# Designs tried in a protein design chat: VHH binders against Extracellular exo-alpha-(1->5)-L-arabinofuranosidase ArbA (arbA). Part 11

Target 1, 316 residues: Extracellular exo-alpha-(1->5)-L-arabinofuranosidase ArbA (arbA), of Cellvibrio japonicus (p95470)
Amino acid sequence: KQVDVHDPVMTREGDTWYLFSTGPGITIYSSKDRVNWRYSDRAFGTEPTWAKRVSPSFDGHLWAPDIYQHKGLFYLYYSVSAFGKNTSAIGVTVNKTLNPASPDYRWEDKGIVIESVPQRDLWNAIDPAIIADDHGQVWMSFGSFWGGLKLFKLNDDLTRPAEPQEWHSIAKLERSVLMDDSQAGSAQIEAPFILRKGDYYYLFASWGLCCRKGDSTYHLVVGRSKQVTGPYLDKTGRDMNQGGGSLLIKGNKRWVGLGHNSAYTWDGKDYLVLHAYEAADNYLQKLKILNLHWDGEGWPQVDEKELDSYISQRLK
Below, E stands for the ipSAE of ESMFold2; O stands for the ipSAE of OpenDDE; V2 stands for 0.75 times the mean of E and O plus 0.25 times the DockQ between their complexes.

## First folded at step 4 (VHH; framework vhh_sonelokimab_d1)

Design t1 (from s1 with K104Y; at its last look DockQ between E and O 0.60; V2 from the best seeds 0.00; counts 0 for: pae E 8.2 > 2, unsure alone 64.6 < 65)
Fold by OpenDDE, look of step 4:
Structure t1 (fold): chain B 316 residues (1-316), chain A 123 residues (1-123)
Amino acid sequence: as target 1 above (316 residues)
Amino acid sequence: DVQLVESGGGLVQPGGSLRLSCAASGRTFSSYVVGWFRQAPGKEREFIGAISGSGESIYYAVSEKGRFTISRDNSKNTLYLQMNSLRPEDTAVYYCAADQYWGYYSFGDSDYWGQGTLVTVSS
């Protein structure tokens, strides 16, 4: 049985890999080899205390985690939202360790980092991703639809925006000015993730629609910048804030709607981590870990065939 | 396809206990995440909790001081909700749901739902 995950992110503590997924309380798996995975824990045994205030229809599912290590602590960012609405908030919970057997294991929710409010904000506070720049400044990218993807500077304890606040738009698709600000619109962009590699920061983004099983149209695009704040340009030089984005991977008839990726360098090797809907299994989303390569111009590449060759195993 | 049928609802006094059951059809019960919802008159449907196929993982929306306990018996294709120390505000129609996914964005969009069973807590 494969591991079914959505919006996967991953980190390592010691010799153990930990995988985090969208789901009730954020599902956590552990592995020694990144192939065989065992259920580890949930970050939340119950909903965040503030969740229903932000989203009254909240039903326990926390969205799109990111895990970040900083000064010996693990920062797990997560989203509270509802489909088609930007009544959302990104929260953060912190732990000393990811090992549930440790006496130090305890998730402490620090609360809301940012919140989007309909008619006030033309952005959606979901899909957090953390990146540190070359100066050690930590940033959060986030967003979906509406005005696109945003980046802001985090404060020293990584729980709030820094003051004075510094925000940047890093990617967006065309949006009709006639559309009500409360509506997501047709700008199908979400799930930013930034990887520092070589001379550039690479911004990965998901285009299309997720969460529609076989009708999902998710695919990954990428741009790059020498600065974390952008502008991020695709292979043609088009700004991702102007609809730019170079296709990285789209999937095929067997694996559709792939996206919402993370990207990592582990032990000198680069990886793309994402979910894909498997046609042969009623489009159940599966974990995929692909090798990330770079061409002669420094652009990332993946082999689509690895969608078939990487098969996760869920251990009992 | 999975058919879900709730039972065990009824009238109970405040402070009382009640155990709800959700019987599932088919042989694939253990493949589904199953959970409980409730809807009070004039209120939105509320998520109570869910349990994984194997029963290894349980998630609750509200702790309710441990008043509610979710369990399942895959050999009987049955989901349970033990409710203790019931309060008038617990009055609602209780629903069970089944979903293939833990990792989906919303349990409210579950593939299968029961018809519900009414629980009334009143003196």
Scores: ipSAE 0.084, ipTM 0.625, lowest interface PAE 2.6, mean pLDDT 92
Fold by ESMFold2, look of step 4:
Structure t1 (fold): chain B 316 residues (1-316), chain A 123 residues (1-123)
Amino acid sequence: as target 1 above (316 residues)
Amino acid sequence: DVQLVESGGGLVQPGGSLRLSCAASGRTFSSYVVGWFRQAPGKEREFIGAISGSGESIYYAVSEKGRFTISRDNSKNTLYLQMNSLRPEDTAVYYCAADQYWGYYSFGDSDYWGQGTLVTVSS
């Protein structure tokens, strides 16, 4: 049985890898080898205190986690939302360790980082991803549909926007001028993730629609910038705020859609972590950890054959 | 297509217990997150809790206070809700749902829902 995962992010503590997934309370798995995975814990045994205020139909699912280690603490960011709405918020909970057997293991929720409201905001407060720049400043990217992907400066304790606030648009697709601000619209872009490599920051983004079984169009694009704040340009030099984005990987007949990636450098090697919809298994989402390679011009590449060769295993 | 059928509802006195069953047909649903919901007259549908496909992970809404237990038996394609110390405010139609479409995002209209089983708690 493979690991069923959506929006996967992972990190390492000691000799153990931890994987975080969208699901009731945020599902956590652990592994010694990134292939064989055991259930570890849930970050929330009960809902965040503010979840039903943000999403009245909240049913225990927390979305799109990101995990970030800073000054000896693990920061887990998560989203509360509802499909098709930008009535959403990103929260953060903090732990000293990821090992549930440690006496120091305790998730301490720090509440809402940012919140979006229909008509007020032309952005959707979900899909957080954390990146530190070359000067030690920590930023959060986020966004799904609407006015696209944003980046803002975090405060010193990483729980709120900095004051005074600093926000940037980093990628978006065109919306009709006739579109009401409360509507998600046709700008099918979400799930930013930024990786520092060499002289560049690489912005990965998911385009298309997830979650439509055989009709899923979800795929990954990439752009890069020498500044974390952008502009992020694709291979042709087109700005991602103006519809730019170079294809990194798309689905095939066996894996009909994929996206919502994270990316990491571990032990001198680079990896892309994502979920993919398996046609042979009713389009259920599966964990994929793929090698990132780089061409002669410094652009990332993924061998699509690894979609078939990487097969995770859930241990009982 | 997975079909879900709830059973085990009925009239019970306050302080009593009931066990509800949710039987799945069509395909095994061992890979789905499955949840219990209830809807009292004139109120919105309320989430009770959810259990992972393997049964290894169970999440309960805060309001249940240890009175309810969710379990599943994948060899029988059946989900259970054990309800103890029942109160009149537990009167509702109880539903099970299987999350297929969004994969851990939410239980929505495009997921599989049962028809419901009525639980009435009164003297």
Scores: ipSAE 0.012, ipTM 0.487, lowest interface PAE 8.2, mean pLDDT 85
ESMFold2 (binder alone), look of step 4: mean pLDDT 77; pTM 0.800

Design t2 (from s1 with K104T; at its last look DockQ between E and O 0.01; V2 from the best seeds 0.00; counts 0 for: pae E 17.1 > 2, unsure alone 64.3 < 65, placed apart)
Fold by OpenDDE, look of step 4:
Structure t2 (fold): chain B 316 residues (1-316), chain A 123 residues (1-123)
Amino acid sequence: as target 1 above (316 residues)
Amino acid sequence: DVQLVESGGGLVQPGGSLRLSCAASGRTFSSYVVGWFRQAPGKEREFIGAISGSGESIYYAVSEKGRFTISRDNSKNTLYLQMNSLRPEDTAVYYCAADQYWGTYSFGDSDYWGQGTLVTVSS
């Protein structure tokens, strides 16, 4: 049986890989080979104490984690939200280790990093992703719909925005000015993830709609910049803030709604980690780990055939 | 298709205990994440907790941790909610929900809901 994850992110501790997924409490899997996965734990046994304050209708699902290692600690970022609303917040919980058998294993929730408020903010505080620039400054990208994807500088503790705050818009799609600010709109962009490679920062983003099973239209686009703050340009030179984005992978009739990716360099190899809905299994979302290659111009590419060849195994 | 039917509701005194059951139809019960919700009169539906298909992962609302216990028996296609130390404020219609996807964003999009069972806590 395959691992059914949504919005997967991954990290390594020692010789063990850990996979994090959207869901109740953030599900964690472990693996020695990134193929065979075992349930490890959940980050939360109970909802965050502040979740219902941010989202009164919170129903236990934590969204779109990111895992980041910093100074010997693991920072797990997550989102509290509701569909179609920007009543959202990104929180962070921290652990010394990812091994549940360790006496040091304990998730400590540090609370809200940022919060979006309807009618106040034209952004949505979901889908966090962490990136360190060449100077060691750590940034968070996030967002969906509304005014698009944002980037801000994190403080030294990685728990709050740095002061003074520095924010950047890094990608967005067209949005009608006539649309009420409380509405998500038709700008179907979300799930930023930035990878540093070569001379560039590469911004991956998901376009389309997720979570619609066979009707999901998720697909991945990419742009790049020499600066972490942008502007991120696609292959044609179009700014991702102006609707730019070069198609990386869309999927096929067997695998639809591909997206919400992460990207990593491990042991000199690059990987694209994402979920896809499998048509043959009632469009259950599955983990996919694809090899990430680079063409002669330094643009990322993946082999769609690997959607069929990579098959995760969820071990009992 | 999965049908969910809650049972076990009734009148109980404060401090009492009650065990609810949610019976699922079909052969794929273990493939679903299942959860409990409740809705009191004049209030919004409230999440209680959820349990993974295998039962190895259980997630609770903060307010219910310690008093309520969620479990499942996949051999019986049944979800349970053990409620202890019941309070008048626990009075509500209790619902079970099933979602095929463990990694979904919301139970609101769950494919299957029960019709609910009424729990009344009163002296």
Scores: ipSAE 0.451, ipTM 0.780, lowest interface PAE 1.2, mean pLDDT 93
Fold by ESMFold2, look of step 4:
Structure t2 (fold): chain B 316 residues (1-316), chain A 123 residues (1-123)
Amino acid sequence: as target 1 above (316 residues)
Amino acid sequence: DVQLVESGGGLVQPGGSLRLSCAASGRTFSSYVVGWFRQAPGKEREFIGAISGSGESIYYAVSEKGRFTISRDNSKNTLYLQMNSLRPEDTAVYYCAADQYWGTYSFGDSDYWGQGTLVTVSS
């Protein structure tokens, strides 16, 4: 039985890998080998106290985590939202360790980082991903549909925007000016993730629609910039704020859609982590960990045959 | 195998409208992601948009600015492109394409292509 996961992010503590997924309270799995996974914990035993105030349609599931290690602490960012709405917020909870057996294991919720409000904001406060720049400044990327993907400077304790605030638009797809601002719209872009490699920051983004079984159109594109703030340009030099984006990987007949990636360097080797919809198993979303290679011009590449080669195992 | 044939092209004045059709034959049409591309003289093929097999998912290229609408009728094995507010720069040969896997709407790489239908926008 494979690991059913949505929006996967990972980190390592000691000899143990931890995987975080959308789900009730944010589902956490652990593994010694990145192939065999067992349930570890949930970050929330119930829900954030503010969840239904922010999103009245909140359904009990926390979305789209990111995990970031900084100065010996683990920062778990999470999203409160409802499908098709930008009544949303990103929160953060912090732990000293990911090992539930440790006496120091305790998630301490720090509350809301940012919140989007329909009609006020033309962006959706979900899908956080954290990146540090060359100067040690930490940034959050985020966004889904609407006006696309944003990046803002985090404050020193990584729980709020910095003051004075600094925000950037890093990617968006065209949205009709005739659409009501309360609608998600046709600009099908979300789930930013930024990886520093060599001279560049690489922005990965998910295009298309997740979560529609065989009708899922989700796939991954990439652009790069020498500055964390952009502009992020694709292989043809087109700005991702103007619809640019070079294909990284798309689905196939067995894995009909895929996306919401993270990317990591572990022990000198680069990996792409994502979920993919398995046609043979009712299009359930499965964890994939793929090797990330680089061509002679510094663009990332993956071998799509690895979608069939990596098979996770969920332990009882 | 699937075969695709476009129709509905022609001469239209700026500001006019045109509806293109793409008739499919062969395998089950509803199993394919299908979409539209265009190629102006001397330029690279440009993606317009695509629609999933069931029709529940539709993607449009950012350059179209809401002027084009893609639909499909699986009972007739037909893909449509409704084009409104046409401009001279829309002059191109328009192609339909089909792919078993999603990804055609971002790139010019599809399993099956039609022959093309010419659209000319001129005063």
Scores: ipSAE 0.000, ipTM 0.203, lowest interface PAE 17.1, mean pLDDT 85
ESMFold2 (binder alone), look of step 4: mean pLDDT 76; pTM 0.785

Design t3 (from s1 with K104Y Y105R; at its last look DockQ between E and O 0.62; V2 from the best seeds 0.00; counts 0 for: pae E 8.0 > 2)
Fold by ESMFold2, look of step 4:
Structure t3 (fold): chain B 316 residues (1-316), chain A 123 residues (1-123)
Amino acid sequence: as target 1 above (316 residues)
Amino acid sequence: DVQLVESGGGLVQPGGSLRLSCAASGRTFSSYVVGWFRQAPGKEREFIGAISGSGESIYYAVSEKGRFTISRDNSKNTLYLQMNSLRPEDTAVYYCAADQYWGYRSFGDSDYWGQGTLVTVSS
């Protein structure tokens, strides 16, 4: 059986990789080899205290985690939302180690980082991803539909926006002026992730729709900038705030709706991590870890044949 | 695809106990996150808790405060809800549901739902 994950992110502690997924309480898996995975833990045994205020129908699903190491601590960001609404919030919980056998293993929830409210905000507070710039400032990217993807400075303890606040729009798609501000609309963009490589920050984003079985249109685009704040330009020089975005990879007949990627450099090699819906298995989402290659002009490339060659294994 | 049938509901006095069962049929019950819900007359459907396909991880809504226990037996394709110290406020139709899309945000109309079993707590 493969590892079923949605919105996968991962990190390493010692000789062990840890993988985090959307789901009840955020599911955590561990691996020594990034192919064979064991269940490790859930980050939440009970709901965050604020979850039902943000989403009255909350059913235990925490969305779109990101995991970030900083000064010896592991920060796990997570989202609470109702599907199709921008009544949402991003929270953070912190641990000294990811090893459940350690006496220091304990997730300590630090509450809400940011929150979006329909009619007040034209953005959606989900899909966090953390990036540090060249000066050591830590930023959070986030967003889904509405006014697109945003980036803001985090404060020194990484639990809230910095004061004074600094926010940037980093990518958006055209939104119909006829659409009520409370509705998600036609701007199908979400799930930012930023990777530093060489002189550039690369912004990956998911375009289209997840979560529709065989009707999912999700695919990945990329742009880059020499500044973490942008502007992020695609291969033709078009700004991602103006509809720019160069295709990185899209689904095929077997693997549908690719998206919500993360990206990492491990041991001098670069990887793209994402989920893909497997058509032959009722479109259940499966982990993919693919090689990122770089062309002569510094743009990332992925060989779609690797979708068939990377097959995870769920161990007991 | 999976079909779910709840059973074990009935009339019970306050302070009593009851065990509900959710029998599953279909292809691969062990691959689904499965949960229990309830809906009292005139109220919104309320989430009780969920259990992973393997049974290794169980998540409870905070409001249940230790009175309810979820378990599953994959060899019998059955999910259980053990309810103790029952109160009149626990009167509701109890549903089991299987999350069709693990990681697909929340249980909803697109998931597999049972028909429900009525629990009445009254003397």
Scores: ipSAE 0.012, ipTM 0.456, lowest interface PAE 8.0, mean pLDDT 86
Fold by OpenDDE, look of step 4:
Structure t3 (fold): chain B 316 residues (1-316), chain A 123 residues (1-123)
Amino acid sequence: as target 1 above (316 residues)
Amino acid sequence: DVQLVESGGGLVQPGGSLRLSCAASGRTFSSYVVGWFRQAPGKEREFIGAISGSGESIYYAVSEKGRFTISRDNSKNTLYLQMNSLRPEDTAVYYCAADQYWGYRSFGDSDYWGQGTLVTVSS
């Protein structure tokens, strides 16, 4: 049986890999080989105490985690939201270790990093992703729909925006000015993830619609910048803030609606981690770990055939 | 297909206890994540908690200071909700739901739902 995940991110502690997924309390799996996965834990046994204040219709699912290691601690960022609404917040919980058997294992929720409010904010506080720039400054990218993807500087303890606050728009699709600000709109962009490679920062983003099984239209686009704050330009030189984005992968009839990726360099190799809906299994989302390659001009490439060759195994 | 049938609802005084059951049809009960919801009149449906197929993982949306406990018996194809120290605000129709997977973004699209059982907490 394959591991079913949504919005997967991954990190390593020692010789053990840990996978984090959208779901009730954020689902965590562990693996020694990134193929065979065992259920490890949930970051939360109960919803955050503030969840329903932020999103009254919250139904227990925490969205789109990111895991970041900093000064010996693990920072797990997560989202509280509801479909089609920007009544959302990104929170962060911190642990000393990811091994549940350790006496030091304890998730401590630090609370809300940022919150979006309908009619106040033209952004949605979901889909956090953490990146450190060449100077050691840590940033969070996030967002979906509305005014697009945003980037802001985190404070020293990585729990709040830095003061004075510094924000950047890094990607967006066209949005009608006639559309009500409470509506997500037709600008189908979300799930930023930034990877530092070579001379550039690479911004991955998901275009299209997720979470619709066989009707999902998710696919991945990419742009790059020499600065973490942008501008991120696609292969044609078009700014991602102006609707730019170069197609990386969109899947096929067997694997549809793929996206919401993370990207990593491990042991000198680069990987793209994402979910895809498997047509043969009633479009259940599956974990995919693909090799990430670079062409002669420094643009990322993946082999779509690896969607078939990488098969995760969920162990009992 | 899975059919779910809730039972155990009724009238109870504040401070009282009640145990709800959800009986599932079929032989594949253990393959489903099952959970409890409730809906009070004029209010939105509220998630209470869910339990994995094996019963090894339980997640509660509402922490009622340990008042509510979810469990399951796969040998009986039954989900349980133990409710203690009941309050008037707990008055609602309680539903059980079944879903194959944890990893989706919402329980709102669960595949199977029961008809619900009414719990009334009143003096």
Scores: ipSAE 0.510, ipTM 0.807, lowest interface PAE 1.4, mean pLDDT 93
Fold by ESMFold2-Fast, scan of step 5:
Structure t3 (fold): chain B 316 residues (1-316), chain A 123 residues (1-123)
Amino acid sequence: as target 1 above (316 residues)
Amino acid sequence: DVQLVESGGGLVQPGGSLRLSCAASGRTFSSYVVGWFRQAPGKEREFIGAISGSGESIYYAVSEKGRFTISRDNSKNTLYLQMNSLRPEDTAVYYCAADQYWGYRSFGDSDYWGQGTLVTVSS
């Protein structure tokens, strides 16, 4: 059986890779080779106690994790939400190690980082991703639909916004001015992830719709900036906060719903990690790890053929 | 493909216990993730908890933790919900839902649902 993931993120501890994905409690897999995966743990055995207060329609799935190593701790960010609503919050739980056999292994939930409230916020507090800038300041990008993707400065312990707060709008698609603020609208953009490479920060975003089997239109776009705060410009020079975004990869007849990527440099090589639904296998969500190449102008590229050649194995 | 049939519902007094079963057909049942849900008249469907195909991982809603226990026996193709210290508020139709994965972002989109079993808690 292939590894079943939605919204995958990865990190490494020692010689072990760990994979985190959307699901009840956040599912964790481990691997020695990034191909053969074993179930490791769930970050939560029980829903966060505040989940139903923030999101009354919450149905148990914790969404869209990001994992970040900082000063001897692993910070696992997660989303509590419900489809089509911005009754949402991003929370964080921490651990000293990802090895469940360690005596130091214990997930400790630190609670809510940010919360979105309908009518108050024209953004959705889901899809966190952490990036450290070239001065060591840590930022969170996040967002889905509404007014687009945001970036804010985190405090020193990475559990809440810094004081004084600093916020930036980094990417958005057109939203009708006639649409009520409580509605998600048709600005189909979410899942920011920022990778620093050379002189640039690269912002990846998922455009379109996930989660509709063969009707999913998810695909990845990219822009870049020399500053983490933006503006992130696409290949044509268009600002992502003004509807810009250069296509990186989209679905085909076999693979649908491509998106919610993370991106990494491991052992001197660059990788794009995402999910894709296999049409021939009832649109089951599958892990894809693709090589990330760079063209002569410094833009990322992937080989669509690697969707067929990368095959994960769940060991049992 | 899997067919699910819930059983074990009925009338019980407050403070009592019931064990619900969800019987599945299919030689690949051990690959399916299963969730328990309930729906009271006039209310939204509520998630109770879920168990992985191997049984190695179980996840609960906060309100049910400690009173309800989920388990499975793959050799019998059966899932269980043990309900203790029942309250009138637990009166609902109880459903099991199965999928070969945890779903994209919700169990509500699962293709395989049982028809439900009614639990009535009253004195």
Scores: ipSAE 0.526, ipTM 0.783, lowest interface PAE 2.0, mean pLDDT 91
ESMFold2 (binder alone), look of step 4: mean pLDDT 77; pTM 0.788

